# VH-VL binders against Probable Brix domain-containing ribosomal biogenesis protein, part 26

Target 1, 155 residues: Probable Brix domain-containing ribosomal biogenesis protein, of Methanococcoides burtonii (q12zb3)
Amino acid sequence: MLITSSRKPSANTRTMCKYLASFFNCKYMTRGKMGLIDIVSLCENGLLMVVGDYHGSPGSIMFYDSHGVELLSIHLSVFYPDGYKYTPLKALEPSINGDGELFNLLSYYLDIPEGECYYDSKCLIASDDHLEFVYLDNMLFRLNIKNYRKMVMSE
Below, E stands for the ipSAE of ESMFold2; O stands for the ipSAE of OpenDDE; V2 stands for 0.75 times the mean of E and O plus 0.25 times the DockQ between their complexes.

## First folded at step 13 (VH-VL; framework fv_daclizumab)

Design p2 (from n2 with heavy chain Y103L; at its last look DockQ between E and O 0.56; V2 from the best seeds 0.00; counts 0 for: pae E 7.3 > 2)
Fold by OpenDDE, look of step 13:
Parts: sequence; structure tokens; C-alpha cells
Structure p2 (fold): chain C 155 residues (1-155), chain A 122 residues (1-122), chain B 106 residues (1-106)
Amino acid sequence: as target 1 above (155 residues)
Amino acid sequence: QVQLVQSGAEVKKPGSSVKVSCKASGYTFIDYYMHWVRQAPGQGLEWIGYINPAYGSTYYNQKFKDKATITADESTNTAYMELSSLRSEDTAVYYCARSEWDLFPGDYFDYWGQGTLVTVSS
Amino acid sequence: DIQMTQSPSTLSASVGDRVTITCSASSSVDYMHWYQQKPGKAPKLLIYDASSLESGVPARFSGSGSGTEFTLTISSLQPDDFATYYCQQYDSYPLTFGQGTKVEVK
């Protein structure tokens, strides 16, 4: 997977991208002036995640396949627990658990194994209402889901 | 400069179909979604749907899912909207409008076509 | 669907007047945009993200609001400003517009 942001991302959005990249053990690519084709060309295999900025904060996550097909878009707000400080994460393999349609979609697109959250793991807890990113039994941040859009291929 | 140029006015019979075109220039066509919006005479604006021209994926207003078909040709930087089974209530000016592809939600339509009047009359 | 209701539907004003148009959403939205449309022309973007002025738009235009209540303000109405104005939400699909506010000469 490749992670990038919308154009001119805020510091908060860039930080989120770094966290997500660290969490999923993937690369964060600075967006710059790159267009979709430019970015997709860098994502030959896997998934493209685009973090959208909203008034200085992460406001959305969009998923594209390696061909530039929009798969899923999530409208969200971010919540950081008290004492939040960015720290690079260990290169652990993340797992996902939860329920709901969004869980199913994310587990499929992210290609992350389902599993329980252990004290020594990266764990994504997914529901239709929120995504919780847990690292070593600590919640890093929570994404509150306002709504999401599942794209349908044109027939 | 960015321009969206639409095809000319159409007069159609009920039950027929019409295909409106929107040719884009002055920017990278695939870097923006192309939306279609209609405006009945003397009425407000209704969003129909959009296409990601980078691949051709579409998203429709449920109200128009059986009415409109949106396509795009990257080679000609042209988006299309076909309206089927035309009725008198489909009489409207139809606009194409672009939005950024990577700002969900919250995009805005910064450039519009000049509009295409489709008149459905017996 | 999110319903957008503008007030008033018609507004009569004179050059130099301060004009305020309101847009009420049936539910809270994060993204609101404003357009100007003149007869026979396509809508023109004025304000995006509730309060950001589109490039090239005169500074007499401004937007504010959050949640369910948004406003477009023209600080001093000019002859070129007589038109119909629309609010639009991009918070959820389907995208929806207000019914429009026609600003006409008093």
C-alpha cells in the first residue's frame, strides 16, 4: 500500500499519514503537485490511500486500487487521546477486528488478517462508527466515521 | 485556461434518448471528477452523478440511476451523459462541472460547462 | 438526503446595500459552498468550505456558518451582483443545493 495526502496538507494531516504508514508498514509519499496518474504509477501493486485534509485536520480517507479506481471513501474526524505524541511504530504486522460493513471492506481492501488485539500488536478495531488504531495495548488515535461511500464499478 | 465546452441544444421526442458531451481543456482531465447537474426551467440545481475519468467509475444520485449514464473518453478529454426514456420533466439545462478527485467529501465545482438545453416535447 | 433551505427565496435590494442570504441544512454539514448564477449562464463558485473566497471573487463576498446554519454576505451590493445564489452541501451524497435566492433590484 502507498499512502499520500490531498494537496497542501496540514501538519496534522501529514502526521496522520506518517502514523498510518508506520502502522501499516507502508510508504508515505509526499503529495506535492502529483496527479492521480503520477501517484498510481508509484503504486504498481496494492492499494492507494489518500488522506484528505479538512481545515487543518484529517477529514477523509480515500482508497484507490493500482489502476486508479476509487474503492472506498470515508468521511471522518480524528480523536487523539491525552498525552498524544508521535512515535515511530515497530514493524509489526497489523491485524484487524470488529464488525459491520466498513470492517468487511477494510479487511478486504487492506488485506489485513483478522485477529484479536494483543499487548504486543498493531490492531485496527473497525466498526461503521469508528476506527481505533491500537499499538501495544494503547490507542494511538480514533477515527470517528461520519459516513462512507462504497463505489460501484460502472457496468 | 480551464474550459468545459458542452454540446449544443437538443430537441427530443418522449421515449427517445440523448447524449450530451462535455469537452475539457486547460487541465489534466483525469485529475478531476466530472459531475453532471441539471436545472429545469426556472428551477434549482439537481446533482445527477459523477465519473472518475481516470478509470471510468461512476457514482449516481439514486434519483437518476435509471435515467442517466455517465461516461468519459480520456483520449479526447470528453465526458458524456446519456439520458434515456426521455420525458417532458427531463426538459432542463444540463451542466458538466469538475471537482477535485481526492477531497472526499467537501469538493466544490470550480468550473462549469456552459450548459446544454435538452427539450423533450411531443 | 440533506435538504437545503435558503432564505429568503427572493430579495430586493439597492446598490450599496448589505445583503445576507441564509442556508439551513436539515442535518449538520461540514462542507458548504456558494454559487452565483446569472440568467442563461452556468453557476459560478463564490465561496467554498463555508468561508473561503474563490480566487477572483470580489472581497465584498463572504461566507460564514457551521452545523446547520450558513450565510452568504455581500457587504455592499454592486450592479454586477444581481443574480441568483445557491448554497450546496458536499458533506454527504447525494449532493444537494438550496432552492436559490434571487437578488433583484429594488
Scores: ipSAE 0.630, ipTM 0.884, lowest interface PAE 0.8, mean pLDDT 93
Fold by ESMFold2, look of step 13:
Structure p2 (fold): chain C 155 residues (1-155), chain A 122 residues (1-122), chain B 106 residues (1-106)
Amino acid sequence: as target 1 above (155 residues)
Amino acid sequence: QVQLVQSGAEVKKPGSSVKVSCKASGYTFIDYYMHWVRQAPGQGLEWIGYINPAYGSTYYNQKFKDKATITADESTNTAYMELSSLRSEDTAVYYCARSEWDLFPGDYFDYWGQGTLVTVSS
Amino acid sequence: DIQMTQSPSTLSASVGDRVTITCSASSSVDYMHWYQQKPGKAPKLLIYDASSLESGVPARFSGSGSGTEFTLTISSLQPDDFATYYCQQYDSYPLTFGQGTKVEVK
């Protein structure tokens, strides 16, 4: 998976990109002036995650396949718990837990194993209301879901 | 210096088809989605669908799924929309419009073509 | 589908007037865009994300609102502003426009 931002990201949005990259053990690449083709070519048959900016804060997370097809677009706000300070995370393999349609979509597209959240793990707890990022049994931050849209495929 | 230049007006008989073109210049064609929007005489705007020119992937308003076919040719920086089984109700000005695929909020149309009048007349 | 309703449908005004146009959504939407269209011309993006002014748009234009109610305001109408204005939502497919508000000479 490759993580980048929309064009002209705020400092807060760039920090969220780094944070997500640390959580998912993947690369964050600065967007610069690259277009869709340039960014997608760097994914090498993988998932592209784009973090969008909203008035100086992260406001969306969008997923594209290695051919630039939009798979999922999530509109959100970020909550940080009291006393939190960003630090790089250990390279533990993440798991996903939860329920609902967004959980099923993320479980499928992120291709990470479903697993419990325990003392020595990285865990994404997903629902249609929020995404909670848990590290070593502590919530790092929560993404509050405003709305989402998914790819509509013709059968 | 972005420009979207559409093909000229068309007069068609009911039951026929028409293909409208939209030639892009002044930007990297495959980095942006191309949308089609119609406006019947004296009426408002109605979104038809879009194409991602880089990969040919499309998405349609369900109302137009069996009416419109959107394609693109990156070698000529041109998007196309074909309307089939034309009826008098399809008489409208058809616009192409560009959106950036990764903006937040996305799907606003920053540049529009000049419009192509398609008249379906007996 | 999210239905967009603009008010008024037609507005007569004089140069210098303060003009306000309302766009109401059938469901809550987070984001709204405004377009200006002059007769025989393509629409032109005026405001994105409810309140952000597009490059080259005069400062007399402003937008506000959230949820189901959004407004476009022209603080002092100029001759160039006689046109039809459309709102557009992007929260849900299909993308939908309001029916339009025509601002015409009183």
Scores: ipSAE 0.023, ipTM 0.631, lowest interface PAE 7.3, mean pLDDT 86
ESMFold2 (binder alone), look of step 13: mean pLDDT 91; pTM 0.935

Design p3 (from n2 with heavy chain F104W; at its last look DockQ between E and O 0.36; V2 from the best seeds 0.00; counts 0 for: pae E 7.1 > 2)
Fold by ESMFold2, look of step 13:
Structure p3 (fold): chain C 155 residues (1-155), chain A 122 residues (1-122), chain B 106 residues (1-106)
Amino acid sequence: as target 1 above (155 residues)
Amino acid sequence: QVQLVQSGAEVKKPGSSVKVSCKASGYTFIDYYMHWVRQAPGQGLEWIGYINPAYGSTYYNQKFKDKATITADESTNTAYMELSSLRSEDTAVYYCARSEWDYWPGDYFDYWGQGTLVTVSS
Amino acid sequence: DIQMTQSPSTLSASVGDRVTITCSASSSVDYMHWYQQKPGKAPKLLIYDASSLESGVPARFSGSGSGTEFTLTISSLQPDDFATYYCQQYDSYPLTFGQGTKVEVK
């Protein structure tokens, strides 16, 4: 998976890209002036995640396949626990837990194992209302889901 | 300035095919999706599908999957739509329209071509 | 498919009137777009994301709504506003348009 941002990202959006890249053990690349063909070619047949900026904060996450097809797009806001600051995460393999349609879509596209959250793990807790990112039993941040759009056809 | 210029009107016999072109200028062609929309005489708008010209990937309204074939040529900044097995009910104005590839929430069409009338008659 | 139903289908109005057009979706949609089409011309984007005004569109146009019910309002109709108006959803494929509302001279 490759993570990048929309054009002209705020500092908050770049920080979210770094958090997501650290959580998923994948690369974050700065967007610069690259177009779709440049960015997707860097994914090497993998998933592309684009974090969009809205009024100086992360406002969307969009997923594309290696052919540039939009798979899932999520409109959101970010909640940070009081006093949280970025720290490098250990390269633990993340798991996903939860319920609902968005959980099923993310489980499928991210291709990470389903599993309960353990004290010593990375865990994405997903529902149609929230995506909670948990590391070593502490919530790093929560994405509050405003809405999402999925690809209704595959192939 | 963004412009989408379509090919001229066509008169076709039933059973034949037609290929409509849409030449883009004033922006980076491969950074935007190109959609096709039809409007039969006196009727509303009906979405046909799109192409991502950077990769040639397409997505079709199921209603048109066997009728329309959408392609693009990035060297000429031109999108194409071919309609096959034409019938009289395929008579319509066909528009190209663009949308952003990495913008959410939006498959909205900010620029449209002038339209191409395809008339199917014996 | 998400069906979009506009009301009214035709509206007779005079210059200066406040005009409202509604668009109902067969299932909840988060955002929609509004287009204006004049005879012999391509549609033109007026409003995106239910309420955001496209560049160059006069401030007398406004949009509102959420869920299944959306409204386009022209606060004071001008001669240039006699046209057909379409709503369009983008929540799922196929992308669908309302059947149109023709605003004509009373």
Scores: ipSAE 0.024, ipTM 0.620, lowest interface PAE 7.1, mean pLDDT 86
Fold by OpenDDE, look of step 13:
Structure p3 (fold): chain C 155 residues (1-155), chain A 122 residues (1-122), chain B 106 residues (1-106)
Amino acid sequence: as target 1 above (155 residues)
Amino acid sequence: QVQLVQSGAEVKKPGSSVKVSCKASGYTFIDYYMHWVRQAPGQGLEWIGYINPAYGSTYYNQKFKDKATITADESTNTAYMELSSLRSEDTAVYYCARSEWDYWPGDYFDYWGQGTLVTVSS
Amino acid sequence: DIQMTQSPSTLSASVGDRVTITCSASSSVDYMHWYQQKPGKAPKLLIYDASSLESGVPARFSGSGSGTEFTLTISSLQPDDFATYYCQQYDSYPLTFGQGTKVEVK
């Protein structure tokens, strides 16, 4: 997977991108002025995640396939626990657990195995209302989901 | 400069179909969603749907899912909207408008076509 | 669907007047935009993200608000400002517009 942001992302949005990249063991690429084709061309066999900025904070996550087809878009707000400070994460393989449609979609698109959260793991807890990112039994941050959109290909 | 140029006015019979075009220039066509919005005479604005020209993926207002078909031709930088089974209630000015692809859900329409009047009458 | 209700529907004002248009959403929205439309013309973007002024738009235009209440303000109405104004939300589909506010000469 490749992670990037919207154009002119805030520091908070960039930090989120770094965290997500560290969490999923993937690359964060600075967006710059690149368009969709430019970015997609750099995502050879994976998923493209675009973190959108909203007034200085992460406001959305959009998923595209390696061909640039929009798969899923999530409208969200971010919650950081007190004392939050970015720290690179160990290269552990993340797992996902939870329930709901969004869980199913993310599990499928992210290609992350379902599993329980252990004290020594990266774990994404997904529901239709929130996504919790857990590292070594500590919540890194929570994404509160306002709504999401699944795209359909036209034919 | 960015321009969206739409096809000319149409007069159609009830039950027929019409296809309106919107040719884009002055920007990278595939980097923006193309939306269609209609405005009945003396009325407000109704969003119909949009297409991602890069891949042809579409998203429709449920109200228009059986009425409008949105397509795009990347080779000509042109978006299309076909309206089927036309009725008098479909009489309106139809606009194409672009929005940035990666700003959902905060997108806005920064450029609009000049509009195409579709008149449905017996 | 998110219903957008503008107030007033029609506003009579004079050049130099301070004009305020309100847009009320049936549910809370994060993204609100404002457009100006003149007869026979396409809408023109004025304000995006509630308060950001579109490039080329005169500074006499401003936007504010959050949640369910948003406002467009013209600090000093100019002859070129007589038009119909629309609010628009992009938080959820379908995208919806207010019914419009016509600003006309008193």
Scores: ipSAE 0.462, ipTM 0.850, lowest interface PAE 1.4, mean pLDDT 93
ESMFold2 (binder alone), look of step 13: mean pLDDT 91; pTM 0.940

Design p4 (from p1 with light chain L95W; at its last look DockQ between E and O 0.53; V2 from the best seeds 0.00; counts 0 for: pae O 4.4 > 2)
Fold by OpenDDE, look of step 13:
Structure p4 (fold): chain C 155 residues (1-155), chain A 122 residues (1-122), chain B 106 residues (1-106)
Amino acid sequence: as target 1 above (155 residues)
Amino acid sequence: QVQLVQSGAEVKKPGSSVKVSCKASGYTFIDYYMHWVRQAPGQGLEWIGYINPAYGSTYYNQKFKDKATITADESTNTAYMELSSLRSEDTAVYYCARSEWDLWPGDYFDYWGQGTLVTVSS
Amino acid sequence: DIQMTQSPSTLSASVGDRVTITCSASSSVDYMHWYQQKPGKAPKLLIYDASSLESGVPARFSGSGSGTEFTLTISSLQPDDFATYYCQQYDSYPWTFGQGTKVEVK
């Protein structure tokens, strides 16, 4: 997976991108002025995640396949626990658990195995209302989901 | 300059179908989503759905999921909306409208077609 | 669905008047836009993201608000401003519009 942001991301949005990249053991690419199609062309393993900035904070996550087809869009706000400070994560293989449609979609698109959270893991807890990113039994941040949409391809 | 030019007015019988076109010019067609919006006579605006012309991906208002089919032809820079099983309640002006690529925020309609009146009457 | 309710539905005013239109959302929204529509014409974008003025729109138009309450203001009504105005949210699908506010000559 490749992660990038909107064209003019805030520091908070850039930090989120770094965290997500570290969490999923993937590359974060600075968006700059590149068009979305240009970035898609750089995606090698079939999934592009774009974190959208909204007034200085992460406001959305959008997923595209390697051809630029929109797969999933999430409208969200971010919650950081007290004392939050970005720290690179160990290259552990993340797992996902939870329930709901969004869980199923993310599990499929991210190609992350379902598993329980334990003290020495990267764990994504997914529901239709929130995504919690847990590292070594500590919540890094939570994405509160306002809404999401999945796309349907026209025949 | 950006222009969206829609097909002409239609008069249809109940139960029939109609396909409205929206030809785009003055910008890169595949870089923007194309939406359709309905306005019944003397009423407000209703969002129907949109298409990403680059890939043909669509998203519909549930109210119109069985009524409207949105397509696009990149080779002609034209978006289409087909309405099926027409009823008198489908009588309205239908607009195509452009929006930026779907990165929140930025989902507003900056350019509109002139509208197409579809009249359904026996 | 998020319902958008505009107030008033009809507003009579004179040239030079300060006009304020309100839009109330049934739920909190982050994304709000305003459009102007004249008879027989397509809507025209005026304000996006609650307070950003669309290019080419006169500075007498302004928008404000957050959460569930938003306002469109015309500081000094001009003859060209008599029209129907709509608010629109895109915070949640489906996107929804207010019922419209018709600004007419007093």
Scores: ipSAE 0.034, ipTM 0.686, lowest interface PAE 4.4, mean pLDDT 90
Fold by ESMFold2, look of step 13:
Structure p4 (fold): chain C 155 residues (1-155), chain A 122 residues (1-122), chain B 106 residues (1-106)
Amino acid sequence: as target 1 above (155 residues)
Amino acid sequence: QVQLVQSGAEVKKPGSSVKVSCKASGYTFIDYYMHWVRQAPGQGLEWIGYINPAYGSTYYNQKFKDKATITADESTNTAYMELSSLRSEDTAVYYCARSEWDLWPGDYFDYWGQGTLVTVSS
Amino acid sequence: DIQMTQSPSTLSASVGDRVTITCSASSSVDYMHWYQQKPGKAPKLLIYDASSLESGVPARFSGSGSGTEFTLTISSLQPDDFATYYCQQYDSYPWTFGQGTKVEVK
């Protein structure tokens, strides 16, 4: 998976990209002036995640496959626990847990194992209302879901 | 200098179809989404749908999903919208407008075509 | 569908006036855009994300608001500003526009 941002990301959005890249053990690439075709060509047959900015904070996460096909887009806001501070995470393999349509979509597209959240793990807890990123039994941050759109692919 | 140049005005009979073109220049056509918006005489704006020209995927306002068909031709940098089963209430100016691909849900239209008047009369 | 209601429908103003146009959404929205349209011309993007000016738009234009209430303000109306203004939400499908506010010479 390759993670990048929309154009002109805020510092908070760049930090979220780094958090997500550390959580999923994948590469964050600075967007710069690249267009869709350029950035998709760098995915090396993997998933593309794009983090969008809204007034100085992350506001969306969009997923594309390695062929540029729109898969899933999530409109969101971010909640940080008091005293949060970005630190690099151990390269543990993440798991996903939860229920609902968004959980099923993310479980399928991210292709990470379903599993319980242990005190010594990385765990994404997904529902139609929240995406909680848990590391070593502590919530790093929560994405509050405002809306999401899955794209029906034409021929 | 981004330009979107649309085909000329059309006068059509009820029940017929029309295909409006929008030729893009001054930017990389497949890097942006192309939307269609209509404006009935003396009225406001109504969003119809968009196409991702890089893949040909489309997304429609449900009101128009059986009325409009949006296509694109990368080789000519041209987007098209075909309206079928025309009725007098389809009389409007039809605009093409582009957006960035990564703005959802806050898409806005930074460049617009000049508009194509489609008049449906018996 | 989220309905966008603009007020007033028509506004008579003189050069130099402060002009205020409101846009009310039927449900809360995060993303609101404003367009300017002159007769016989396509709309032109003026303000995106409620308050951000598009490149080349004069500083006399400003936008504010959140939730369900949004405002476009022209601090000192110029002759070039007589036009119709539309708000637009993209927050929830389908994307909808307000009915427009015509700013005309008094």
Scores: ipSAE 0.386, ipTM 0.753, lowest interface PAE 3.2, mean pLDDT 87
ESMFold2 (binder alone), look of step 13: mean pLDDT 90; pTM 0.916

Design p5 (from p2 with light chain L95Y; at its last look DockQ between E and O 0.73; V2 from the best seeds 0.00; counts 0 for: pae E 3.0 > 2)
Fold by ESMFold2, look of step 14:
Structure p5 (fold): chain C 155 residues (1-155), chain A 122 residues (1-122), chain B 106 residues (1-106)
Amino acid sequence: as target 1 above (155 residues)
Amino acid sequence: QVQLVQSGAEVKKPGSSVKVSCKASGYTFIDYYMHWVRQAPGQGLEWIGYINPAYGSTYYNQKFKDKATITADESTNTAYMELSSLRSEDTAVYYCARSEWDLFPGDYFDYWGQGTLVTVSS
Amino acid sequence: DIQMTQSPSTLSASVGDRVTITCSASSSVDYMHWYQQKPGKAPKLLIYDASSLESGVPARFSGSGSGTEFTLTISSLQPDDFATYYCQQYDSYPYTFGQGTKVEVK
């Protein structure tokens, strides 16, 4: 998976990209002036995640396949728990659990194992209302879901 | 010097089809989504759908899913919209318009074609 | 679908007047855009993201608002500003436009 941002990201959006890359053990690439074809060419047949900015904060996460096809786009806001500061995470294998349509979509596209959240793990807890990123039994941050758009098959 | 140039006005019989073209220049065609928007006489604007020209993937407003077919030819930098089974209520000006691929949820159309009038009458 | 309702539908004004157009959304939206359309022409983007002025648009145009209520203002109407104005949301599929506000010479 490759993670980048929309153009002209805020500091908060760049930090979120780094955090997501650390959580998923994948590469974050700064956007610069690259277009869709340039970014997709760097995905090596993997998933592309783009974090969008909204007035100084992360406001969306968009997923594209290695062919640049939009798979899932999520409109969101971010909650950080009190006293939390970004630090790189250990390279543990993440798992996902939860329920709902968004959980099923993310479980499928991220291709990470379904599993319970233990106090010594990385765990994404997904529902249609929230995406919680848990590391060593502490919530790193939560994404509050405002809306999402999923791929509609062409007929 | 972004420019979207559409094909000329068309007069069609009910039951026929029409294919409207939109030729793009002045930018990297496959880095932008191409949308289609219609405006019936004396009416407001309605979004029809879009295509990602790089890969041919499309998304439609459900109202138009059985009416419109959007395609693109990257070798000619041209997007197309075909309207099938034309009826008199399909009479409208049809616009192409582009957006950045990564603006969700803030898509806006920065450049528009000049519009193509399709008139359906007996 | 998010319904966009503009007010007024038609507005008569003179050159130099301050013109205010409102757009109301059926549910809260973060992103709102404004377009200008003159007779026989394609729409033109004026304001994106509620208040950001598009390049080449005169400073007499401004936008404001959030949530469900948004406003387009023309501080001193010019002859070139007689047109129909549309608001648009892209927060949710399908993308929808307001019904339009026609600004006419009085």
Scores: ipSAE 0.393, ipTM 0.762, lowest interface PAE 3.0, mean pLDDT 88
Fold by OpenDDE, look of step 14:
Structure p5 (fold): chain C 155 residues (1-155), chain A 122 residues (1-122), chain B 106 residues (1-106)
Amino acid sequence: as target 1 above (155 residues)
Amino acid sequence: QVQLVQSGAEVKKPGSSVKVSCKASGYTFIDYYMHWVRQAPGQGLEWIGYINPAYGSTYYNQKFKDKATITADESTNTAYMELSSLRSEDTAVYYCARSEWDLFPGDYFDYWGQGTLVTVSS
Amino acid sequence: DIQMTQSPSTLSASVGDRVTITCSASSSVDYMHWYQQKPGKAPKLLIYDASSLESGVPARFSGSGSGTEFTLTISSLQPDDFATYYCQQYDSYPYTFGQGTKVEVK
């Protein structure tokens, strides 16, 4: 997977990109002026995650396949616990748990195994209302989901 | 010098279908999504749906999911919208409009076609 | 669907007037855009993300607001500004537009 942002991302959005990259053990690439095809060309057989900026904060996440087809887009706001400070995460393999359609979609697209959160894990708790990113029994941040769209490939 | 040029006005019978085209120029066609919006005479604007022209993935307003089919031809930089089972209520000006691919959810339309009038009458 | 209600539906004004158009959403929205449309023409983007001025749009146009209340302001109305204006939101599908505000000559 490759993570990037919308154009002209805020510091907060850039930080989120770094956190997501650290969480999923993937690369964050500075967006610059690159278009979709340009970025996708750098992710030959993976998933592209684009974090959208909204007035200085992360406001969305969009998923594209290795060909540039939009798969899923999530409208969200971010919540950080008190005392939040970015810290690189260990290269643990993340797992996902939860319920709902978004859970199923994320589990599939992210290719993350289902599993329980425990003291030495990375785990994504997913529902249709929120995504909680947990690291070593601590919630790093929560994404509150306002809405999402699932794209359909035309036949 | 971005331009979206749409096909000419159409007059159709009820029950028939019509296919409107939108040819893009002045920018990289596959780097932007193409939307369709309609405006009935004297009325406001209604969003129909959009397509990623590069690969043909689409998303529709539920109101038009059984009415409109959006396609695109990268080789000609042209987007299409086909309306089926036309009724008098489908009489409207139909616009194609461009948006950036990463604007979700704050999508806005920075360039528009000139519009295509589709008149449905017996 | 999120309903967008513009006020007023029609506004009569003179050149040089300060004009304010409001857009009320049935629920809170994060994104609001404004378009201008003249008879027989396609809409034209004026303001995006509530307050960002589209390139090439005169500085006399401005936008503000948040939540459920948004405004488009023309600081000094010019002859070229007589048109119908629409607000547009996307917080949930589908995209929805206001019913329009026609700014006409007084």
Scores: ipSAE 0.673, ipTM 0.896, lowest interface PAE 0.8, mean pLDDT 93
ESMFold2, look of step 13: ipSAE 0.375; ipTM 0.741
ESMFold2 (binder alone), look of step 13: mean pLDDT 91; pTM 0.929
OpenDDE, look of step 13: ipSAE 0.576; ipTM 0.873
ESMFold2 (binder alone), look of step 14: mean pLDDT 91; pTM 0.926

